# Ledger of designs, part 18: VH-VL binders against Protein cereblon (ohgt)

Target 1, 230 residues: Protein cereblon (ohgt), of Drosophila ananassae (Fruit fly) (b3m1f2r157to386)
Amino acid sequence: LSRVPGVDYLEHILFPGEVLPFMIDGSLFDDEMPGLDGLIFGVGFPLMQPPEDNPHKLYGVTCQVYEKGESGRQLVFYKSRALQRIVINCDDIQGPPQYIARNPTSKCFSKVKILPEYFLPEPLKCVDMGSMSRFRDIPSMRDKYRRYQLSSTPWPADACQEYAYEEIVERARKKLEIHKIDTMPRCPIQLSFWLVRNLHLTEKMMRLTFLTDSVNTRLQLIGSTLKEES
Below, E stands for the ipSAE of ESMFold2; O stands for the ipSAE of ESMFold2 at other seeds; V2 stands for 0.75 times the mean of E and O plus 0.25 times the DockQ between their complexes.

## First folded at step 5 (VH-VL; framework fv_roconkibart)

Design e8 (from c6 with heavy chain G99A; at its last look DockQ between E and O 0.15; V2 from the best seeds 0.00; counts 0 for: pae E 15.3 > 2, placed apart)
Fold by ESMFold2-Fast, scan of step 5:
Structure e8 (fold): chain C 230 residues (1-230), chain A 121 residues (1-121), chain B 112 residues (1-112)
Amino acid sequence: as target 1 above (230 residues)
Amino acid sequence: QVQLVQSGAEVKKPGASVKVSCKASGYTFRNYGMNWMRQAPGQGLEWMGWINTYTGEPTYADKFQGRVTFTLDTSISTAYMELSRLRSDDTAVYYCARASSSGDSYWFDYWGQGTLVTVSS
Amino acid sequence: DVVMTQSPLSLPVTLGQPASISCRSSQSLLHSTGYNYLHWYLQKPGQSPQLLIYLGSNRASGVPDRFSGSGSGTDFTLKISRVEAEDVGVYYCMQALQTPYTFGQGTKLEIK
């Protein structure tokens, strides 16, 4: 299919946190080359199934330019980093018409929907440790009830989540070199994308991990893949 | 309209240096690379190198490395070529030319009028 | 270095007749992009060179349609369908596949 003006296409899936280098050829501009510091642009993935089976919508990511490099032959090298998953509506292209854009610095605008990243600690079943709750509402006994609650509360949800993720991290460690593990992020959202970037997943698994809005589900998909390959 | 205007003819003695200017107008100077060529009397064209007008980075052909220097003055849209330690066989018409491109290929769409440099005695 | 060889080096032609110039490179100029990185220039007497054809077969802006370029890889041809007085000059092919960029020796087109 023909390229739509204002939308840049990438033949593979790019996840948040990945670097996308690109080059600007100054000879393609008759006027001053655009300033690119901090530029945010969209990149679409034709290899992914269109959302809602709508051929005019495209999954993708936003990218932001963060570094300029030197290059020869009238080319300027830039580095950008993918930030957020998006859905691009190819029917909603705004800006001056441009039939062919060879650089990702088009002034054409597309309306995009930013996809959310949901992360919830796993629920924890608590055991009722007896009848101290009747003392909670008595002012003179509130401190005793609080101390009881703190001491008798079973593992917090974060602790249960920590144990589940420790297993995923340990399995990933068996596949990755120590220097890569040292760069592992602490944030679960970033961890989920970091794992996808650093593990050799099948195309099908990459699609599934990209499509989910749930960080917990993404981590479970990755964990399941690691268990099957152990 | 695009124009490249070069400095006037020069007569130099062996061992001297010459600096040729090339003033661009009619386009955005920093968007196109500037190439330098020379042509000895009755002979063909020889590429000397180029300078990236956006980054200021020069690239020299090996034959001229160490003798030629390409510089810019972006405030006046001018490129310079300085050739040192002149010999009689450096007698030539020196040209600047703007490089246009598609993908990784470059061609010279506009040329300066040329500057004759004569090295004698 | 890539060596560019032109033939003939001297081409006398009668006005209105066709002319053909050959250019051969020591290695293929066909890039992975599918383009041949070969360009043609004309230098009229006392003037600077001017672009005629780029990427093997594309006419530069303002170049009459009587000029055409053809060929691929190592063998290229510039053709003028009907030579006119203003076509007099030296024609050069140039490769831009790798540095240093190199030119052919030039073909001098003269009117008989």
Scores: ipSAE 0.005, ipTM 0.474, lowest interface PAE 11.4, mean pLDDT 77
Fold by ESMFold2, look of step 6:
Structure e8 (fold): chain C 230 residues (1-230), chain A 121 residues (1-121), chain B 112 residues (1-112)
Amino acid sequence: as target 1 above (230 residues)
Amino acid sequence: QVQLVQSGAEVKKPGASVKVSCKASGYTFRNYGMNWMRQAPGQGLEWMGWINTYTGEPTYADKFQGRVTFTLDTSISTAYMELSRLRSDDTAVYYCARASSSGDSYWFDYWGQGTLVTVSS
Amino acid sequence: DVVMTQSPLSLPVTLGQPASISCRSSQSLLHSTGYNYLHWYLQKPGQSPQLLIYLGSNRASGVPDRFSGSGSGTDFTLKISRVEAEDVGVYYCMQALQTPYTFGQGTKLEIK
């Protein structure tokens, strides 16, 4: 488990890749902490309902400060980016967490568990069974075709998942503004979070997609929402 | 449990000074800034300024600049407000209030009980 | 300085009925971060003020869900869905975007 140097509250769910701006009193800085550039801190979602089997858990994300904005005499503006989903046992929180709205405390700490992102490797897409049918009928190629077919035995299962993945992408393209489509990532992990950020999902679906560790399942949940809204 | 306990009521003559204390308990004192407000009898609330409890740096509303001083004694978790050259229109209930985080003065989640300061000849 | 204007200044309400208080700011309270720096307080008779709503719409700890805040920029509203006897007092809005922080004049809520 990792220790995160700051833990703050956010009233809504934030997904990896999203930007979280905030302000902090510049008087909190000294020789040991002259600013927050590069700082990694935790943000919890106290209004998100936890899973029933862990009712006292606080879910959230890590964020990393990447930009310092224009500063007033009293306040320093920062931008951070959410990196990883986390879960916090509320009993591990040291100090009172505050809403990050304008001036979070830098002295609230907790042990956190970083939630995994599981994804099956993308199947090899270079074999089309229809295009291989000519080789199947050629006597000298039958042994090679059977060896290739055996080596691609996962094709039915991987093909079903691959078609579901492409179907989800196609449906998402129909619902998104053109300027967003140009930024659509190809990595399935990044895509799953990008889709959540750029689609208008219900609060229930936002919670469900946040709580799943399987990228495949997250994409399926998103796909179900897109099919329902079609 | 968070508590802010202020010193008792004061009666003063014009031209005198008054020092109101605000003792904090139930939280880490230096993690939350301290604000001061006043309320004249039957009137609304007026913000006087705040003090950063981590650095000790005060900020005063312009109306009170030069007459008010905010100080701290962090060893006993106490903030002080001193108002000098009192006038009859300084008669008010004075409140301390805790800011929601260590270095800001934006919203006040806990308030002291108030200290009535009466200025009369 | 930012002027905060509340209406009405006096609000008699029948128990169990809704109430609505308006607060208008002379300047926008919407910060570039998307937060409105407007807060609501209730001062019950003989008591210190207590926080009800912060950042426009967030209920403070222990505040019943019959209280809600809405609005953005210069126009804000505090709503009570059904007024109870314990809601009697003076309601203040406050801006905290720019020093000096300023309060509205107060709205005195009374039971008819």
Scores: ipSAE 0.000, ipTM 0.431, lowest interface PAE 15.3, mean pLDDT 76
Fold by ESMFold2 at other seeds, look of step 6:
Structure e8 (fold): chain C 230 residues (1-230), chain A 121 residues (1-121), chain B 112 residues (1-112)
Amino acid sequence: as target 1 above (230 residues)
Amino acid sequence: QVQLVQSGAEVKKPGASVKVSCKASGYTFRNYGMNWMRQAPGQGLEWMGWINTYTGEPTYADKFQGRVTFTLDTSISTAYMELSRLRSDDTAVYYCARASSSGDSYWFDYWGQGTLVTVSS
Amino acid sequence: DVVMTQSPLSLPVTLGQPASISCRSSQSLLHSTGYNYLHWYLQKPGQSPQLLIYLGSNRASGVPDRFSGSGSGTDFTLKISRVEAEDVGVYYCMQALQTPYTFGQGTKLEIK
C-alpha cells in the first residue's frame, strides 16, 4: 500500500517516461517531502473510461519531480517524469483534485495502488525436435518443453509467433523519424511505453494499451496498429 | 450514472429572490466543482460562476457579483444558487453543470435539466 | 472578457452532407502547456446543452466519430462529416482559459 501526497487531474493520458511540466504554489512541496530524492505525486486521468464496471476507479501514473525551474514567492516551475501506472479508488481521495495545467492551489491526497508490469522475456519459437533439450534447463520453459515432448508434433507456429516482439521493433523503425530512433530503449517495458509516446496512437488505442498489465500484450496491440499501415 | 436534478420552475416578481437547487448523484460530490449558467429565452449561454465543492469557496462572474450566492449542502450532495434583486432581464433557464475537475472549472461534462425562472411584473 | 465569435449563425444543411462551424476568440486560447481551452457543446431542441468536444479536438464520451474539432490559438472549427437528423440544434463554442468563461453566440443547424 502506498500513499501519494499529491493527486491531480490531467486532461489526457500520460504514459510512463513522459515529461510533465507544471507550476504550483511553492508551499505545496516544502512541508510534505524533502527534495533530494524528488517529490513523487499522482496524476489521474478522469476522462479515461474504465475497462469494466468500475466507475469509482481513477487510472493514472506516479510522477517524480526531477528539475526545479525559475521560482518566485508564489508559483514555482517544475519538471516531472511519469514512472508507474496506478489506480485510485475515487472514494479514498481526500481533498479536491485539480487539473495540473490550471496551477493547483490546494492539497489533495489519496491511497494509490501501483499497477504491475508483467513481461514474459523469452518468446518461444518453433524449433527442431532434437534442439528442444536446451530449453529443458530454462526454468520458465520447462512446462512448455514437457508438453511439446509429449505431443511429438512440431510446435504450433502461432504460439511461437505470439511472443516475437522483434518484428514490432522493426516495423516501428519504418514509421519513425531518424532522430527518434536513436532514443529507442532496449528494455521491453520501457520500449512499450516509448512506442506509445512516439507513434501517436488513437485515444481508444492509448486507453487500451494503458490498461493492460502485460507488456507482451501491450507490444502486440501496438504491433497491430503498425500492421494496418505498412 | 451521473445525474444532476434541478428544482422546478419559479415565477417571481421584480425585486424578489430565487433559490435553485441542483442535486447530484452517481459520483463523489466533493471531487467535482459545480458551475452555474443561464440562458435567456432565444439567447445564448452565459456563465455565472462556480463553487468549489470541497472547500465551499465560490467564484462569481463580475456581472453577478453582489447579487448571486452559491452554497452547498454536502450531506445531500446538493448545490444551490440564489439570485437576488431580480429584474425582468433575469428571466432565463438556469443550469447547473459539473466541472471536469473538482475545485477547477475547465469544461462541463454533465448538465442539469434546467430551471426556468420567470420575472414578471 | 474574451469575446467568442461564431460563424455562420444559421446553418441549413442537406441530410448526409458535411457541415462546418467556425469559432474565433479575441485572444489566444493556447495555454503555455500546449492545450487550447476551447470546448464545443450541442443543445438539441428542448434539451440542456451537452459536451461534444473538449480542449479543441478531443471527442467527449458517446460522441460519434463524424464530429471533429480542429484549430489552435484564436481560430477553431467544428466539423460534421455527414449530418444526421439527430444533429439538429444549436452549437456553442466556449473558452475556459480566463474567467468569466464565455460562449459564442451559437450556430443553429437545421436540415433543409
Scores: ipSAE 0.005, ipTM 0.463, lowest interface PAE 12.9, mean pLDDT 77
ESMFold2 (binder alone), look of step 6: mean pLDDT 94; pTM 0.954

## First folded at step 7 (VH-VL; framework fv_roconkibart)

Design k1 (from c4 with heavy chain Y32W Y54W; at its last look DockQ between E and O 0.62; V2 from the best seeds 0.00; counts 0 for: pae E 6.7 > 2)
Fold by ESMFold2 at other seeds, look of step 7:
Structure k1 (fold): chain C 230 residues (1-230), chain A 121 residues (1-121), chain B 112 residues (1-112)
Amino acid sequence: as target 1 above (230 residues)
Amino acid sequence: QVQLVQSGAEVKKPGASVKVSCKASGYTFRNWGMNWMRQAPGQGLEWMGWINTWTGEPTYADKFQGRVTFTLDTSISTAYMELSRLRSDDTAVYYCARGSSSGDSTWFDYWGQGTLVTVSS
Amino acid sequence: DVVMTQSPLSLPVTLGQPASISCRSSQSLLHSTGYNYLHWYLQKPGQSPQLLIYLGSNRASGVPDRFSGSGSGTDFTLKISRVEAEDVGVYYCMQALQTPYTFGQGTKLEIK
C-alpha cells in the first residue's frame, strides 16, 4: 500500500469522500488489465503551495475506481472516490506524471505516506459518580473515590465551546441548501471533509483544512469562518 | 521555492547562433516540462515549443522547426534553447517557463527572468 | 494554428473601477473532458509574465479574488472587479488545447 500503481496530477484539491470522474484510453486494456474496477491510484495537487522547508513534497489523496460509466470512441469513462490523504516525496515518483483531466496513466508510480485522521469525540468528560457515591461513605473506599473524582474533572464549559461538534454542525446548517443538509455524513471524520467542500471556503482555508491531521482542529478552522461570515 | 534563472543578455550578428540556458531549482526537475517563449520589443508573446523533461522529447512550433533545438542537462536541472541562423526579426526577450507537468505541459506557472537577444549587423 | 483575438488592445481605466477583457479563439478550446484550455497571464511593466487564470476560470495561487475568468468554447472574458494600481500591465490570453500554443495580441491596461 506504500506503493501506488498510478500517480497523476489534479489541478484542484480533492477531499476524502469526493468523486473524481475521469477518462482513459481504452486501448490500454488487455487480458492482464481488462478494466479498472476497484483500482486504487493516487492524485497529487501540484498547485497547492508546499511548505517552505519541503519544496519536494506533493500532497494528494488515494482514489478508488467504483464505477465504469459511458464509453466513448476510444475513451472509457470511470468514476473514482477519494479515500485517504497522502503525501509523496517528488523524488520517489517513477515515471512522468500527467494531469488526470487529459489522460491518466498507469506508467507513473510512487511510494506514498498515508496521512492520519485523529478525532477526540469528547474533550475531558465529566463523569457522573452516582454509582461510586456510596463508596464515599465507606472509610476503606474514600481515598479511591477521591482519586477517581480528581481524574474526572472536565474542561471548563466555556473553553469547550470552541470544540462543540454539534454547534459547528448547526451553524453550517444555516448556510446550506436543504438537499445538502439531508446528505450530511454522521461520521465526524467524513463530515469534516464534507463541510469544507460544501461551504465553498477560500483557497487558503481549503489548503489549511486539507493539511490538518486533527479532525477537531479542522472543525475549529471551519467554525472560525462561520463566525466571521455570520 | 521554485525558481528559473536564465543566462545573460547576448548580442549577435545575422547568421550566428545563440544558446540560452535556464537553470531550475526548488522542485523535481524531471516532473515538469519546460516551455520556451519569446517577445520582440513592443510586441506580444510567442510560444516556441516545449521539451518533455522526463523523455527529452521536444515539440517545436512550426515556424521555428529546423532552426531551434531544445536540450536538457538533468544532472544540473538545466534546460537549453538554441536558435540558429539568426536574423534581425529574432531580436527578442526569450523566456523559459515551467509547464503544468512533464507529460502534459499546457499552462506556465513559473517563468524565468528573460534573456534579451539582440541581432544586428 | 488557432488564432487568438483580444479586445480591446488598449484599456485605460479609472482606479477602483471594473475592467473587462475579451478573448476569442478561431476554434473551440473545449476539450472532450469538459475543460477549456484557455489561460490568462499578466505582464507587469519590466517583469516576466505571471499566470492569473488557468483552464478558463481557475485562479492561480496568490491571485486576488477580484480577478475572475469566464466563458467557454470560443469566447472568454477576464474581469477585474476593482482595478488597483498594481494591476497595470499587459494581459494575454493563451490557448493550449493544441500545438502550437498561441497567445492573443495583448491588452495594455493603464490607469487614466
Scores: ipSAE 0.070, ipTM 0.619, lowest interface PAE 6.7, mean pLDDT 79
Fold by ESMFold2, look of step 7:
Structure k1 (fold): chain C 230 residues (1-230), chain A 121 residues (1-121), chain B 112 residues (1-112)
Amino acid sequence: as target 1 above (230 residues)
Amino acid sequence: QVQLVQSGAEVKKPGASVKVSCKASGYTFRNWGMNWMRQAPGQGLEWMGWINTWTGEPTYADKFQGRVTFTLDTSISTAYMELSRLRSDDTAVYYCARGSSSGDSTWFDYWGQGTLVTVSS
Amino acid sequence: DVVMTQSPLSLPVTLGQPASISCRSSQSLLHSTGYNYLHWYLQKPGQSPQLLIYLGSNRASGVPDRFSGSGSGTDFTLKISRVEAEDVGVYYCMQALQTPYTFGQGTKLEIK
C-alpha cells in the first residue's frame, strides 16, 4: 500500500507517460514541492467503469510535478506527468475529492495500490535469439529478456510475440504522421501506452487497455483495433 | 449496483411541508454529492440545489432559498429534501441524483425513481 | 442566471434517419481549463432522466456510439446518427458552469 499526499478526480482516462497540466490554489502543493524530485500525487477516473462491477474501486495514475509556472494570481500553473497505474479503495479516501480541472481548494489523501506491468514473453517457435536482441539494451526489459533466453523452446514463428510486436509497429506506422513515428519508443511497456496516446481508440478500448496488467495482452488488443479499422 | 430509492408519493395541503428521502446503495455515499431536481406535470426539469455529502453543506437555488432544507443521515446512506410552505405550483415529481463528486456536483449519473408530491386543497 | 434555449422543441423523425438537437446558452459555458460544462439527458416515457453526454462531448457509460455531442462556448448540438424506437423521449441540455444549474426547455423526439 502506498499513501499519496493528494488525490484528485479527472474526467477522462490518463495513461502513463501523458502530461497533465493544471492550475490550483497556490497553497495546496507549494509546501510539498520537493526540490528537483517534484511532488507525487494521484488522480482517479471516477467515470471509468471498474472491472467486476465493483463501484468501491477507483482506478487512476500517479503523477509527478516537474514544472511550476509563473502566475500573478491566486492560482498557480503546474505541469505533471503520469507515472504508474493505481487502484484506490474508495473507503480509504480521506477528504473531499475534487476535479483537478476545477482548481481544487481542499486537500484529499488516500492509500493506493500500484498496479503491476507484466511482460512475460510467450514461448517462441523457430526464432533466433538475435530477433529479441532489440530489447536487451532497454533497462526495464533486461531481466525479462534474460528469462526469455533461459526458457526458450522451439515453436512455429507464426504465433511468435516478437513477430506480433513488429506487425503492430508496421501497422501503426501506416496510420500515424511521420513526426509522431520518430518518437515511438522501443520498450514494449512504453510502446503500449504510447500507442494508446497516439491512436484514437474507442472509450471501451481505452478502458480495456488501461485495465490490462499484461503488456502482451495490451499490445494484442491495440493490434486488433488496427486490423479492424477500414 | 448503484441505486437511489426515494420515498413514496405524497398529497399535501397548501402551507404544509413535505420531506422526501433518497436512500443510496452500491457506492461510498460520502464521496458523491446529492442533487435535487423537480419536474412539474408536463413541464421540464428544474434544479433545486445539492448537498456536499462529505461536509453536509447544502447549496440551494435562489428560487428555493428559505423554503428548502437538505439534510443527510450518513449512517443509513440517506439524503433528505424538505420543502416548506407548500403551494399549488409546488406540485411536481421530485428527483434525487448522484453528483459528480462530493465537492463538485456538475453532472448527474444516477437518478432516483422520483417522488410525486401533489399540493391541493 | 444562464438561460438555456433548445431547438426544436418537438422533433418528429423517421426510424433510421439522423436527428440533431441544438442547445444555446446565454453565456459561454467554456471553463478556463478547456472543458464545456454542458450535459445532455434523455427522459424516456415514464422514466427518470438518464445522462447521455457530459462535458459537451463525452458519452456516459453504456450510451450507444450513435449519440454524439459537439459544440463549444454558447452553441451545442446533440446528434443521433440513426434514430431507433428506444430513443423516443424528451432530451434536455443542462449547464453546470454556474449555480443555479439550468436546463433547456426539452426537445420531444417522436417517431413519425
Scores: ipSAE 0.072, ipTM 0.621, lowest interface PAE 6.7, mean pLDDT 79
ESMFold2 (binder alone), look of step 7: mean pLDDT 94; pTM 0.958

Design k2 (from c4 with heavy chain Y54W, light chain S32Y; at its last look DockQ between E and O 0.66; V2 from the best seeds 0.00; counts 0 for: pae O 9.7 > 2)
Fold by ESMFold2 at other seeds, look of step 7:
Structure k2 (fold): chain C 230 residues (1-230), chain A 121 residues (1-121), chain B 112 residues (1-112)
Amino acid sequence: as target 1 above (230 residues)
Amino acid sequence: QVQLVQSGAEVKKPGASVKVSCKASGYTFRNYGMNWMRQAPGQGLEWMGWINTWTGEPTYADKFQGRVTFTLDTSISTAYMELSRLRSDDTAVYYCARGSSSGDSTWFDYWGQGTLVTVSS
Amino acid sequence: DVVMTQSPLSLPVTLGQPASISCRSSQSLLHYTGYNYLHWYLQKPGQSPQLLIYLGSNRASGVPDRFSGSGSGTDFTLKISRVEAEDVGVYYCMQALQTPYTFGQGTKLEIK
């Protein structure tokens, strides 16, 4: 793999499910990538505090292009949607990373690690990784997908109480406008990120919820915020 | 932790040149551009330009074009600024500062300690 | 070149009171993406400048909540809700929409 998904910088945290519009020089494409339709790329948050054990890590999300907008002469407008949380070792970045809002003019590539979404829906049920399976065929992501599957373990019964996310959903319904509720996703992974986007969280809580790999822990953090507002 | 350590103070005569070093540590050097500013005694800040740490291509403010040269030694994570044909009004503290990215350098989150260059007869 | 004009240039403040510094640019700093390319720095006595606010309103890492930035286009304001002794120094705004990047003249904040 001489060329891997690109990385660009973004000035703020973007959560899975959010839309990211951008413009790019159309001449940066080649025959292997004639356009950006369906392309998955990485967006990093250099202003998010790095992990304590490695200040050279760059956290971010993958984004997938889903719409081409009105185009100019050589600049092409696209819309993308954030999909999954990632971490990048900054030493793996090939090319000069640029802020996506400043219309990147050069190619920037990197290997990325997809952060896991640990989920234990019921103590006696198998865990299906449907939302993660789309990345098993991307070589840079395949080893991380396998590790995610292998690291899943049974949890004690008191940890399983954290799966009572339906109560969090009902509390959120009381706080949110009806038109937002109609867009509430059913997938627990997507729901946890949707709640972060639609609730008023502190910057510390947004960082904690972004960095948490356990869906149940993320929902528990969100739930603690809802209790504090009553 | 990110650090930028500059070379020591210098005293020069008019017409001479000075070369200030800026050694970076605690981050991936090539991923963040290096900016140079100066501050005359009792005066405000003045941007001199920046260098793309990935490509080595400099951008100079028009005022300094032709007198300033930015260079890199990536093997030791060090940037250099050389100012030639010094005049007395070049007396200032010179700062290096890390930019926001290697190819786009808009805000400066970490600064060196500054290097006083005194130009007098 | 974009001219950056700060006011006031000297700002004596009583401890615990609010402070406000204005910065005006000769051209709009609002990019079509919605970002204002204006940043604020503080230079404490005897120190290098340090970043306070980037992109108009975002606090840099480690900057206390009493600092806030606001404004858009050509008019920007830095506010300190309750001035403390450690806030003494010279405050600079800087535009980074286009090169050469330019600083305001500086505002010296001091405790009465």
Scores: ipSAE 0.006, ipTM 0.550, lowest interface PAE 9.7, mean pLDDT 77
Fold by ESMFold2, look of step 7:
Structure k2 (fold): chain C 230 residues (1-230), chain A 121 residues (1-121), chain B 112 residues (1-112)
Amino acid sequence: as target 1 above (230 residues)
Amino acid sequence: QVQLVQSGAEVKKPGASVKVSCKASGYTFRNYGMNWMRQAPGQGLEWMGWINTWTGEPTYADKFQGRVTFTLDTSISTAYMELSRLRSDDTAVYYCARGSSSGDSTWFDYWGQGTLVTVSS
Amino acid sequence: DVVMTQSPLSLPVTLGQPASISCRSSQSLLHYTGYNYLHWYLQKPGQSPQLLIYLGSNRASGVPDRFSGSGSGTDFTLKISRVEAEDVGVYYCMQALQTPYTFGQGTKLEIK
C-alpha cells in the first residue's frame, strides 16, 4: 500500500502516459518540488462508475510533476504525467478533496493501492504458425518465432482466437497516421494505454479498459473495437 | 447505489420555521458537498446554497442569508436545511443534491425526491 | 449575479426528430483552465431534476448518446438527435462558475 501526499479530483479518466497540465497556488507545491523529478500526487475520477457498484472505491492515477512554469497572481503552471493506476478507499481520504481544474486551495492525501499490470505472453500452443512466418526475418522476433515453432501443437484456432495481440497492432497501424505509428510502444503495457489515448473509444470502453488489471484483456477489448470498425 | 432521501411534506404558518432533512446513503458522505435548491409551484429552480460536508462550513445565496441555516449530522450521513420567518412566497418544493466534491460543489449528480413546504394561514 | 437565458421556453417536437435548446449567460463561463462551468438538467414530469451534461459537453453516467452539449464562453446548446417519448420534461441550464449558482428559466419539451 502506498501513501500519496496529494489527492485531487478530475472530471474525466486519465490514462498512464497522458499529460495533465494545471494551475494552483504555488504554496501547495513549492515544498514538494525538488526539480524536474518532482512531486508525486494522485488524481481520482469520482464520475467513473466503480466495479461491483461499490461507490466507496475511487479509481485514479498517480501523476508526477515534471515542469514548473510561472504565471501571474501567485498561481503557478505545472505539467504532470500520469504514471500508475490506483484505487483509493474513500474512507482513507484525509482533507477536503477538490477538483484540480478549480484551483485547489487545500491539501489532502490518502493511502492508495497501486493497481498491477498483468501480461501473459501468448500461449505457445494454439498459434497459427502461418500468421507468424512474417516475423521469422525480424531479429527481435526470431526467438519468439522459434519458440512458437518448437512448442506449437495442432489446436483449433477458435480455441485461442482472443490472444493474438499482433493482429491488434496491425489493425491499429492501418487506422493511425504514419508519424503516430513511429511512436507506438513495443511494451504491451505501454501499448495498451497508448492505443486508448490514440483511438476514440466510447465512455463504456474507456471505463472497461481502465478497470482491468489484465493487459491481455485490455488489448482484446481494444481489438474488438478495431474489428467492428472494419 | 447513491440515494438521497428527504423528509416528508410540511404545512406551516407564516412566521414559523421548517427543517428539512436529507439522508444520504451509498457513498462516503463527507467527500461530497450538499446543495439545496427550491422550486415554487410551476416555476424554475433556485439555488439556495451549499454546505461543505468535510468542514461543516455553509455558503448561502445572498437572498437567503440570515433566514436559512444548513447543518450536518455526519454520524447518520444527514444534511439539514432550516428556513425561518416563513412567508407565503416560500411555498415550494425543496431539494437536496449531492455536489461534485466536498471542497468544490459545482454540478449535482444525485438529487433527493423533494420536500413540499406549504406556507398558508 | 450571472443571468442565464434559455431559448425557446416551449419546444413542441415530433417523435424521432431533432431538438435544440440554447442557453446564454450574461458573462463568460470559461474558467482559465479551459473548462466551461455550464451544466444541463432534465426534470421529467413529477420527478426531481437529473444531470444530463456537465462542463458544457460531457454526458453524465447513463445518459444516452443522442444527447449532446456544445458551446463555450457565453453561448451553449443542448441537442437531442432523435427525440423519444421519455425525453418529455423541462430542461434547465445552470452556471456554477461563481456563487450564487443560477439556472435558466427552463425549456419545456413536449411531443406534438
Scores: ipSAE 0.057, ipTM 0.612, lowest interface PAE 7.0, mean pLDDT 79
ESMFold2 (binder alone), look of step 7: mean pLDDT 94; pTM 0.961

